# VH-VL binders against p08169r482to628: the designs that were tried, part 25

Target 1, 147 residues: p08169r482to628
Amino acid sequence: LLCGVSDGKQRFDLSALARHSELEQNWEAVDGSQREAEKKHFFINICHRVLQTGQARGCPEDAAVCAVDKNGSKNLGRFISSPTREKGNIQLSYSDGDECGGGQKIITNITLMCKPGDLESAPVLTTSRADGCFYEFEWRTAAACVL
Short names: E, the ipSAE of ESMFold2; O, the ipSAE of OpenDDE; V2, 0.75 times the mean of E and O plus 0.25 times the DockQ between their complexes.

## First folded at step 13 (VH-VL; framework fv_namilumab)

Design q2 (at its last look DockQ between E and O 0.87; V2 from the best seeds 0.00; counts 0 for: pae E 2.002 > 2)
Fold by ESMFold2, look of step 13:
Structure q2 (fold): chain C 147 residues (1-147), chain A 120 residues (1-120), chain B 107 residues (1-107)
Amino acid sequence: as target 1 above (147 residues)
Amino acid sequence: QVQLVQSGAEVKKPGASVKVSCKAFGYTFTDYYLHWVRQAPGQGLEWVGWINPNSGGTRYAQKFQGRVTMTRDTSISTAYMELSRLRSDDTAVYYCAREPWYSYGFFDYWGQGTMVTVSS
Amino acid sequence: DIQMTQSPSSVSASVGDRVTIACRASQSIRSYLNWYQQRPGKAPQLLIYAASSLQSGVPSRFSGSGSGTDFTLTINSLQPEDFATYYCQQSYRWPYTFGGGTKLEIK
């Protein structure tokens, strides 16, 4: 699998966002819940499984996105497809997550948008489908800019 | 007042199984992970595994994989650890201990311990 | 697995003394390091969590420091009730692991 995409004339490489070592930390997002006990914490890696350390220590081994809340941890999708170009942005689709009812497995999409010079941004949860089977994050980052 | 109360001491022969209980008082049982930690006589502490009382999910230390089963009954706020195919080196005090589900992974309350002696 | 090494394995001290106990991790555990006190015949009791945070009800003569791989527990002005065995424990990743213990004995 590739941690980048080429659409003929432009090339993109997301490898700078990948976290491979226990000395590094997963990217993190939270849902918008105001109550601390009701918050859902998301641990995210790019082109790689989440690191099972710190607050993510209980995450499933093969998850590329993991949700942790009071009820436990869930695999929100695995890195089994390369990134694609979608609507002028880069999309990374993590699939084959935990079962979420009706024979479905959780899918998470991350839309990465070029923001030159911005290396301090973080992914933001934009969609959490009511059936628990689909999650979407948006991420403005210099790593999503053309090479 | 938080309290974890364990079942009484057990004497077993090699090859047998033992099941230790841990009953929780004074807190919401499903809001905390429960861990099992053992201590052989005169020795240090060894993590056996844990259970999420809410989901029933478990994780075991590698050396116990295949011999240990952790379960719970949420209706009576009780966790259980069963260890099978006992050997003399399983002789130890077995503790249950609770951990807040989103924390720095510390054990804030411990049961009193259950001595398990394995001898023929 | 992350190995935790404690030193010394035992120490003799008098009431009023200051004692330090070291704990080293085989890899960085950031601040995911906890300390416990165990009196003879009793279960362990939490003293310090997250390397330096004092558990509620623990006397201020106990303190913890360190980050990464090297950690210390300090007991100032020892009291008679402090003679016990002390354990460090990492919680950075599973399996959780403990140091070998430090037995604090009265002179």
Scores: ipSAE 0.560, ipTM 0.854, lowest interface PAE 2.0, mean pLDDT 91
Fold by OpenDDE, look of step 13:
Structure q2 (fold): chain C 147 residues (1-147), chain A 120 residues (1-120), chain B 107 residues (1-107)
Amino acid sequence: as target 1 above (147 residues)
Amino acid sequence: QVQLVQSGAEVKKPGASVKVSCKAFGYTFTDYYLHWVRQAPGQGLEWVGWINPNSGGTRYAQKFQGRVTMTRDTSISTAYMELSRLRSDDTAVYYCAREPWYSYGFFDYWGQGTMVTVSS
Amino acid sequence: DIQMTQSPSSVSASVGDRVTIACRASQSIRSYLNWYQQRPGKAPQLLIYAASSLQSGVPSRFSGSGSGTDFTLTINSLQPEDFATYYCQQSYRWPYTFGGGTKLEIK
């Protein structure tokens, strides 16, 4: 699998967003629509599994996206597909998460949008489907800009 | 006031099983994780495992996997730790301890401890 | 597993003294370090969490510092009730692990 994407002569490298060392920190997003006790915390890694450290220490070993709440942790998808270029942005699709009913497994999509000079902003949860089977994040980052 | 009250001392033979209880008072039982930590006489603290009172999910230290079972009864705010195939080196004071979820992983309240003695 | 090493294993001091206890992790644990006090025959009690946050109800003479691999518990102006065993504990990774303890004795 590649941690980047090529579209014609344009190349994109997402390696700057990847956390490989357990000394690093996962990317974190929070669902602010819930009261504190019911909030879900999301941990995301790019091209790599979530680091099982800190607040993400309970996350499944193979999860690239993990949700943590009062009930525990959940695998929201694995990095098993390379990024693609779609509608001018970069698309990541993490699949094969935990089962969410009817034999379906959770999928998480992350849309990366170019934001020059910004490698510090965190992803933002934009969609959480009611059935718990699908999540979407938007992420404005310099890593999504053409090299 | 928050309080964890454990069952009384136990004396067991090698090969037997012991089940220690920990009843929670003064807080919502399901809002906190419950850990078990043991301490052999004159020794330090050793983490045994934890249980999520909400889901019943558990995590055990590798050392105890296959021998320890943690359960809970939410109707009476009580957690249980059962240790089987006991041996002499299982002799220790067993503590239950509370951890706030999504915290830095500290134990802010402890039970009084339960002495478990394993001897022939 | 992350090994936690405390030093010294024991220390003698007098009432009014300043005492420092060290805790070292075998790898970085950022600020996921907690300190406990255990008096003889009693259960441990939380003193410091997140390396430097004082637990409610704990006297201000207790303080914690450090990050990464090296941490310190400081007790200013020792009181009689402070003579006990102190433990550090990491919660950065599973399994949680404790230091070997530091016994603070009366000189």
Scores: ipSAE 0.902, ipTM 0.949, lowest interface PAE 0.4, mean pLDDT 96
ESMFold2 (binder alone), look of step 13: mean pLDDT 94; pTM 0.948

Design q3 (at its last look DockQ between E and O 0.91; V2 from the best seeds 0.82)
Fold by ESMFold2, look of step 13:
Structure q3 (fold): chain C 147 residues (1-147), chain A 120 residues (1-120), chain B 107 residues (1-107)
Amino acid sequence: as target 1 above (147 residues)
Amino acid sequence: QVQLVQSGAEVKKPGASVKVSCKAFGYTFTDYYLHWVRQAPGQGLEWVGWINPNSGGTRYAQKFQGRVTMTRDTSISTAYMELSRLRSDDTAVYYCAREPWYSYGLFDYWGQGTMVTVSS
Amino acid sequence: DIQMTQSPSSVSASVGDRVTIACRASQSIRSYLNWYQQRPGKAPQLLIYAASSLQSGVPSRFSGSGSGTDFTLTINSLQPEDFATYYCQQSYRIPYTFGGGTKLEIK
């Protein structure tokens, strides 16, 4: 598996966003109410499983995105496909997550968009499908810019 | 007020199993992970594992994998820890302790402890 | 697993003394460090969480500091009820692990 993509003329590398060491931190997003009972916390890695430390310490093995709420930790998808070019952006599709009904497994897509000069941004949850089987994040970052 | 009440002391022979209960009072049982921590006589504290009472999901310390099973009955707000193939070095006080489901991994309330003695 | 080392293993002190107990982690645990007091024959009780946050109802003579690998618990002006065993505990990674304890005895 690659942590980049080439479309024949342009080359892209997302490796700057990957977190491998316990001294690093997962990327994080929060969805839902400010009330504790309704909070859902997302821990995200790029091209790598989430680090099972801190608030993500209970996350499932091989989750590349993990959701934590009152019901526990959930695998929202594994890194088993390389990034692709999609609609002029870069897409990571994490699949084979936890079961979510009807024989389905959770899938999470991350759309990365070039934002020159900004590696300090964070992913933003843009879609949480009501059946719990599909999640989308958008991420504007310099890591998504052409090399 | 918050209280965790454990079952009484047990005396077992090597090779047997023990099941310790922990009944919760005064709080929403499913808002907190339930942990088990043991303490051999005169020794320090050792984490055994946790259960999420809402989902039933568990995590165990590797040394207990295959010998420990943690369960719960949400209708009576009770958690259980069963330890099988007991050995003399399993002799300890076994505590249940609660942790808020999203926290710095702190144990804010503990049961009174259950002494399990394994001898032949 | 993350090993937690406490020192000293025991300390003898008088009412009114100041005592400092050290706890060292084998790798960085950031601020995921909690302190407990255990009186003889009793279950442990939480004193400090997140390295330095005082649990509700704990007297202000207790304080915690540190981050990363080195942590301390300080008890100012010891009281008779403070003679107990103290444990640090990390929650950065599973399995949670405890220090070996520090027994605080009356001199």
Scores: ipSAE 0.670, ipTM 0.879, lowest interface PAE 1.3, mean pLDDT 91
Fold by OpenDDE, look of step 13:
Structure q3 (fold): chain C 147 residues (1-147), chain A 120 residues (1-120), chain B 107 residues (1-107)
Amino acid sequence: as target 1 above (147 residues)
Amino acid sequence: QVQLVQSGAEVKKPGASVKVSCKAFGYTFTDYYLHWVRQAPGQGLEWVGWINPNSGGTRYAQKFQGRVTMTRDTSISTAYMELSRLRSDDTAVYYCAREPWYSYGLFDYWGQGTMVTVSS
Amino acid sequence: DIQMTQSPSSVSASVGDRVTIACRASQSIRSYLNWYQQRPGKAPQLLIYAASSLQSGVPSRFSGSGSGTDFTLTINSLQPEDFATYYCQQSYRIPYTFGGGTKLEIK
């Protein structure tokens, strides 16, 4: 699998967002719409599984996106497909997460949008489907800009 | 006040099983992970595993996998740790301790401990 | 597994003394380090969490410092009730692991 995408003469490299060392930290997003006891924390890695450290220490080993709440940790998807370019942005689709009912497995989509000069901002949760089977994140990052 | 109360001392033979209970008082049982930590006589502390009282999900130290079972009864705010195929080196004081579900992994309250003696 | 090493294993001191206990992790654990006090025949009690945060109800003479791999517990003006065994514990990665302990004895 590639941690980047090519579209004609334009190339994109997402490796700057990948956390490989357990000395690094996962990217984190929080669903702030809930009270503290009911909040859900999301840990995201790019082109790599989530580091099982810190607040993500209980996350499944194979998860590229992990959700942590009072019920424990869930695998929201694995990195098993390369990024694609769609509508001028970079699209990541993490699939084969935990089962969420009816034999369906959780899928997480991440849309990366170019924000020049910014490699520090965190992803933002935009969609959490009621059935718990689908999640979407938007992420403005310099990594989504053409090389 | 927050309090964890454990069952009494146990004396078992090698090969037997022991089940220790830990009843929680003074807080919402399901808002905290419940950990088990043991301490052999004159030795240090050893983490055994945890249970999430909400989901019943567990994580065990590799050393105890296949031999330890952690359960809970939310209706009475009680957690259980069962250790099977006991051997002499399982002799220890077993503690339950709570951890907030989202925290730095601290144990802010402990049970009084349960002495488990394994001898032939 | 992350190994936690405490030093010294034992220390003798007098009431009023300043005591420092060290804890080292085999790899970085950031600030996921907690300190516990255990008196003879009693369960451990939390003193410090997140490396430097004082647990509610714990006397201010206790303090924690450090990050990464090296951590320190300091007891200023030692009191009689402080003679006990102290443990550090990492929660950065599963399994949680403890230091070997430091027994603080009266001189």
Scores: ipSAE 0.905, ipTM 0.950, lowest interface PAE 0.4, mean pLDDT 96
ESMFold2 (binder alone), look of step 13: mean pLDDT 94; pTM 0.953

Design q4 (at its last look DockQ between E and O 0.89; V2 from the best seeds 0.81)
Fold by ESMFold2, look of step 13:
Structure q4 (fold): chain C 147 residues (1-147), chain A 120 residues (1-120), chain B 107 residues (1-107)
Amino acid sequence: as target 1 above (147 residues)
Amino acid sequence: QVQLVQSGAEVKKPGASVKVSCKAFGYTFTDYYLHWVRQAPGQGLEWVGWINPNSGGTRYAQKFQGRVTMTRDTSISTAYMELSRLRSDDTAVYYCAREPWYSYGFFDYWGQGTMVTVSS
Amino acid sequence: DIQMTQSPSSVSASVGDRVTIACRASQSIRSYLNWYQQRPGKAPQLLIYAASSLQSGVPSRFSGSGSGTDFTLTINSLQPEDFATYYCQQTYRIPYTFGGGTKLEIK
């Protein structure tokens, strides 16, 4: 698997966002719920499984995105497909997450958009489907800019 | 008032199994992970594993994998730890302890402990 | 597994003394470090969590410091009830691990 994409003329490399060692931290997002018992915490890695440390210590081993809430830790998708180039953006689609009903498994899409000068920004949750089977994040970052 | 109350002392022979219970009072049982920690006589503390009472999900220390089973009954706010194929070095006090489901990880309340003695 | 090393294994001290207990992790655990007190025949009791946060109901003579790999528990003015065994614990990675303990003895 590749942590980048080429569309024939332009090259992109997301490796700067990957977190590999216990000395680094997963990327994080929160759903914004006011009540602690209802909050869902997201731990995100790029092109790599989530690091099982700190508040993500209970996350499933192979999750590339992990959610932690009152019900425990869930795999929201694995890194099993390379990023793709789509309409001027870069998309990572993490699939084969935990079961979420009806034989379905959770999928998470991350859309990365070029934002020069901002490498260490944060992903933002934009979609949480009511059935719990699909999540979307948007991420404006310099890592999504052409090399 | 938060309290964890454990079952009474057990004496077992090598090769047997033991099941220790931990009943929770004064808090929402499914909001906290429940951990088991043991202490051999005159020794330090050793983490055995945890259960999420909401989902039933468990994680065990590698040393106990294959010999320990943690379960719960949410209708009576009770967690259980069963340890099989006992040997004399399993002699210890077994504690249950709770951890908030999202935290830095700390055991703010502990059961009183259950002595398990394994001797032939 | 992350190994936790406590020192000293025992300390002899008098009421009113200040004592310090050290705990070292085999790798960085950031601030995921707790301190527990265990009196003879009793369950451990949480004193400090997240390296330096004092648990509710614990006297302010107890304090914790450190981050990364090196941590210290300080007891400023020993009281008779403080003679007990103290354990550090990391919760940065599973399995959780404890230090070997420090027995604080009178005199």
Scores: ipSAE 0.638, ipTM 0.872, lowest interface PAE 1.5, mean pLDDT 91
Fold by OpenDDE, look of step 13:
Structure q4 (fold): chain C 147 residues (1-147), chain A 120 residues (1-120), chain B 107 residues (1-107)
Amino acid sequence: as target 1 above (147 residues)
Amino acid sequence: QVQLVQSGAEVKKPGASVKVSCKAFGYTFTDYYLHWVRQAPGQGLEWVGWINPNSGGTRYAQKFQGRVTMTRDTSISTAYMELSRLRSDDTAVYYCAREPWYSYGFFDYWGQGTMVTVSS
Amino acid sequence: DIQMTQSPSSVSASVGDRVTIACRASQSIRSYLNWYQQRPGKAPQLLIYAASSLQSGVPSRFSGSGSGTDFTLTINSLQPEDFATYYCQQTYRIPYTFGGGTKLEIK
């Protein structure tokens, strides 16, 4: 699998967003629509599984996206597909998460949008389907800009 | 006030099983993870595992996997730890302790401990 | 697993003394370090969490410092009730692990 994408002569490298060392920290997003005790925390890694450290210490080993709430941790998808270019942005699709009913497994999509000079901003949760089977994040990052 | 009350001392033979209980008072049982930690006589502390009272999900130290079972009864705010195939080196005081579900992982309240003695 | 090493294993001091106990992690645990006090025949009690946060109800003479791999528990002006065994604990990674303990004895 590649941690980047090529579209014609344009190349994109997402490696700057990948966390490999346990000395690093996962990217974190929070569903702020809930009260503190009910909030859901999302931990995301790019092209790599979530680091099982800190608040993500209980996350499944194979999860690239992990949700943590009062019920525990859940695998929201694995990095098993390379990024693609769609509508001028970069698309990541993490699949084969935990079972969410009817034999369906959770899928998480992440849309990366170019924001020059910004490698510090965190992803934002944009969609959480009621059945718990699908999640979407938007992420404005310099890593999504043409090399 | 917050309090964790454990069951009384146990004396078991090798190969037997022991089940220790931990009843929670003074707080919402399901808002905290419940951990088990043991301490052999004159020794340090050893983490056994945790249970999430909401989901019943558990995580055990590798050392105890296949031999420990943690359960809970939310209707009476009680957690249980069962250790099977006991051996002499399982002799220890077993503690339950709570951890906020989203925190730095500290154990702010502990049970009084349950002495489990395994001897022939 | 992350190994936690405490030093010294034992220390003798007098009432009124200043005592420092060290805890070292085999790898960085950021600030996921807790300190507990255990008196003879009693359960451990939380003193410090998140490396430097004082637990409610704990006397201010207790303080924690450090981050990464090296941590210190400091007790200023020892009181008679402070003579006990102290443990550090990492919760950065599963399994949670404890230091070997430091027994603080009266001189």
Scores: ipSAE 0.915, ipTM 0.954, lowest interface PAE 0.4, mean pLDDT 96
ESMFold2 (binder alone), look of step 13: mean pLDDT 94; pTM 0.953

Design q5 (at its last look DockQ between E and O 0.83; V2 from the best seeds 0.77)
Fold by ESMFold2, look of step 13:
Structure q5 (fold): chain C 147 residues (1-147), chain A 120 residues (1-120), chain B 107 residues (1-107)
Amino acid sequence: as target 1 above (147 residues)
Amino acid sequence: QVQLVQSGAEVKKPGASVKVSCKAFGYTFTDYYLHWVRQAPGQGLEWVGWINPNSGGTRYAQKFQGRVTMTRDTSISTAYMELSRLRSDDTAVYYCAREPYWSYGFFDYWGQGTMVTVSS
Amino acid sequence: DIQMTQSPSSVSASVGDRVTIACRASQSIRSYLNWYQQRPGKAPQLLIYAASSLQSGVPSRFSGSGSGTDFTLTINSLQPEDFATYYCQQSYRIPYTFGGGTKLEIK
């Protein structure tokens, strides 16, 4: 698997966002619930499984995105597909997450958009489908800019 | 009053199995992780594993993987730890302990302990 | 696994003394360090969590400090009920691990 994409004359590399060391931290997002006990906390890595440390210590081993709430930890998708070029942006689609009913498994898409000069921005949850089977994040970052 | 009450002492032969229970009082059983920690006589503390009582999900220390099973019955607010293929170095006091959700991983309440003795 | 090294293994002290117990992690655990007191024949009891936060009902003569790899429990002005064994524990990564203990005895 590649942590980048090339189409025609353009090349993109997301590896600056990957977190490989226990000394680094996962990227994080929150679902915005007002009650702390009902909040979902999302731990996100790029092109790599989440680091199982700190508040993510209970996350499933191969999750590239992990949700944590009072009910436990869920695998929201694994890194098993390379990123793609989608409508002028970079998309990373994590699939084969935990079962979410009807034989379906959770999928998470991350859309990365070029923002020159901003490497350490945060991902933002934009979609949480009511059946619990699909999540979307948007992320404006310099790492998504053409090389 | 939060309380964890464990089953009584057990004496077992090598090769047998033991199942220890931990009944929760005074709090919502499914809101806290439940851990098992053991202490051999005169020795320190050793983490065995945890169960999420809400989901039933478990994690075990590697040395116990394949020999330990943690379960729970939410209708009676009770967790169980079963350890199989016992050997003499499994002799220890086994504690259950609870961990608050979204915590720094501390055990704020402990059971009284269950002595398990494995002897020939 | 993260190894937790505790020192000293035992200490002899008098009522009113100040005692310091050290705990070192084999790698950074940030502030995921907890302290417990265990009296003979009893279960451990939480004293300090998150390196320096005092558990409800624990006397203020107990304090914790440190981050990363080096941590300290301090007991200021020992009382008779403080003679016990003390353990540190990390929760940064599974498996959770404990220090070897420090037995605090009356001089």
Scores: ipSAE 0.683, ipTM 0.875, lowest interface PAE 1.2, mean pLDDT 92
Fold by OpenDDE, look of step 13:
Structure q5 (fold): chain C 147 residues (1-147), chain A 120 residues (1-120), chain B 107 residues (1-107)
Amino acid sequence: as target 1 above (147 residues)
Amino acid sequence: QVQLVQSGAEVKKPGASVKVSCKAFGYTFTDYYLHWVRQAPGQGLEWVGWINPNSGGTRYAQKFQGRVTMTRDTSISTAYMELSRLRSDDTAVYYCAREPYWSYGFFDYWGQGTMVTVSS
Amino acid sequence: DIQMTQSPSSVSASVGDRVTIACRASQSIRSYLNWYQQRPGKAPQLLIYAASSLQSGVPSRFSGSGSGTDFTLTINSLQPEDFATYYCQQSYRIPYTFGGGTKLEIK
């Protein structure tokens, strides 16, 4: 699998967003619509499984996206597909998460949008489907800009 | 009040198995990780593993993988730790302890401990 | 695994004294460090969590500090009931690991 994408002569490299060392931190997003005690925290890694450290220490080993709340940890998807370019942005799709009913497994989509000079902003949760089977994040990052 | 009550002392022979229970009172059993920590006589503390009473998911220390099994019965708010193929160095007080799911990983309440003695 | 090293392994002190116990992690554990007190024949009890947060019901003479790899438990004005063994514990990653313990004895 590639941690980047090419579209014609345009190349994109997402490696800057990948966390490999336990000295680093996962990217984190929070569902702010919940009370503090019931907030769901999302840990995201790019082109790599989530680091099982800190609040993500209980996350499954193979999870690239993990949710942690009062019920424990859940695998929201694995990095098993390379990024693609869609509508001028970069699309990541993490699939094969935990079972969420009817034999369906959780999928997480992340849309990366170019924001020059910004490699520090965190992803934002935009969609959390009621059945718990689908999540979407929007992420403005310099890593999504053409090289 | 929160309380974890463990089963009584056990005496086993090498090669046998032991199953220790831990019953939770005063809180929602499924809302916390349930850990097992042991302490050999005169020694320090050693983490054995945890169970998520809600999902049944477990994580074991590598040292005990293949030999330890953690289970729970949510209907009676009870967790179990079974250790098989016992050897003398398994002699220890075994504690259960709870940890909030979303926390810095502390054990705020402990059982009273269960002494397991393994001897020929 | 993350190794936790406590120092000293034992310390003698008197009632009213100030005592500090050190705990060092083999790698950064940020603030995922907890302190426990264990009296003879009893289960451990939580004193400090998240490196510096005092557990409810614990006397204010106990305090924790540090981050990364170096941590300290401080007991101000020792009381008779404080003579016990103290353990640090990291929860940064699995497996959880404990320090070797520090036995605080009466001088």
Scores: ipSAE 0.830, ipTM 0.929, lowest interface PAE 0.5, mean pLDDT 95
ESMFold2 (binder alone), look of step 13: mean pLDDT 94; pTM 0.957

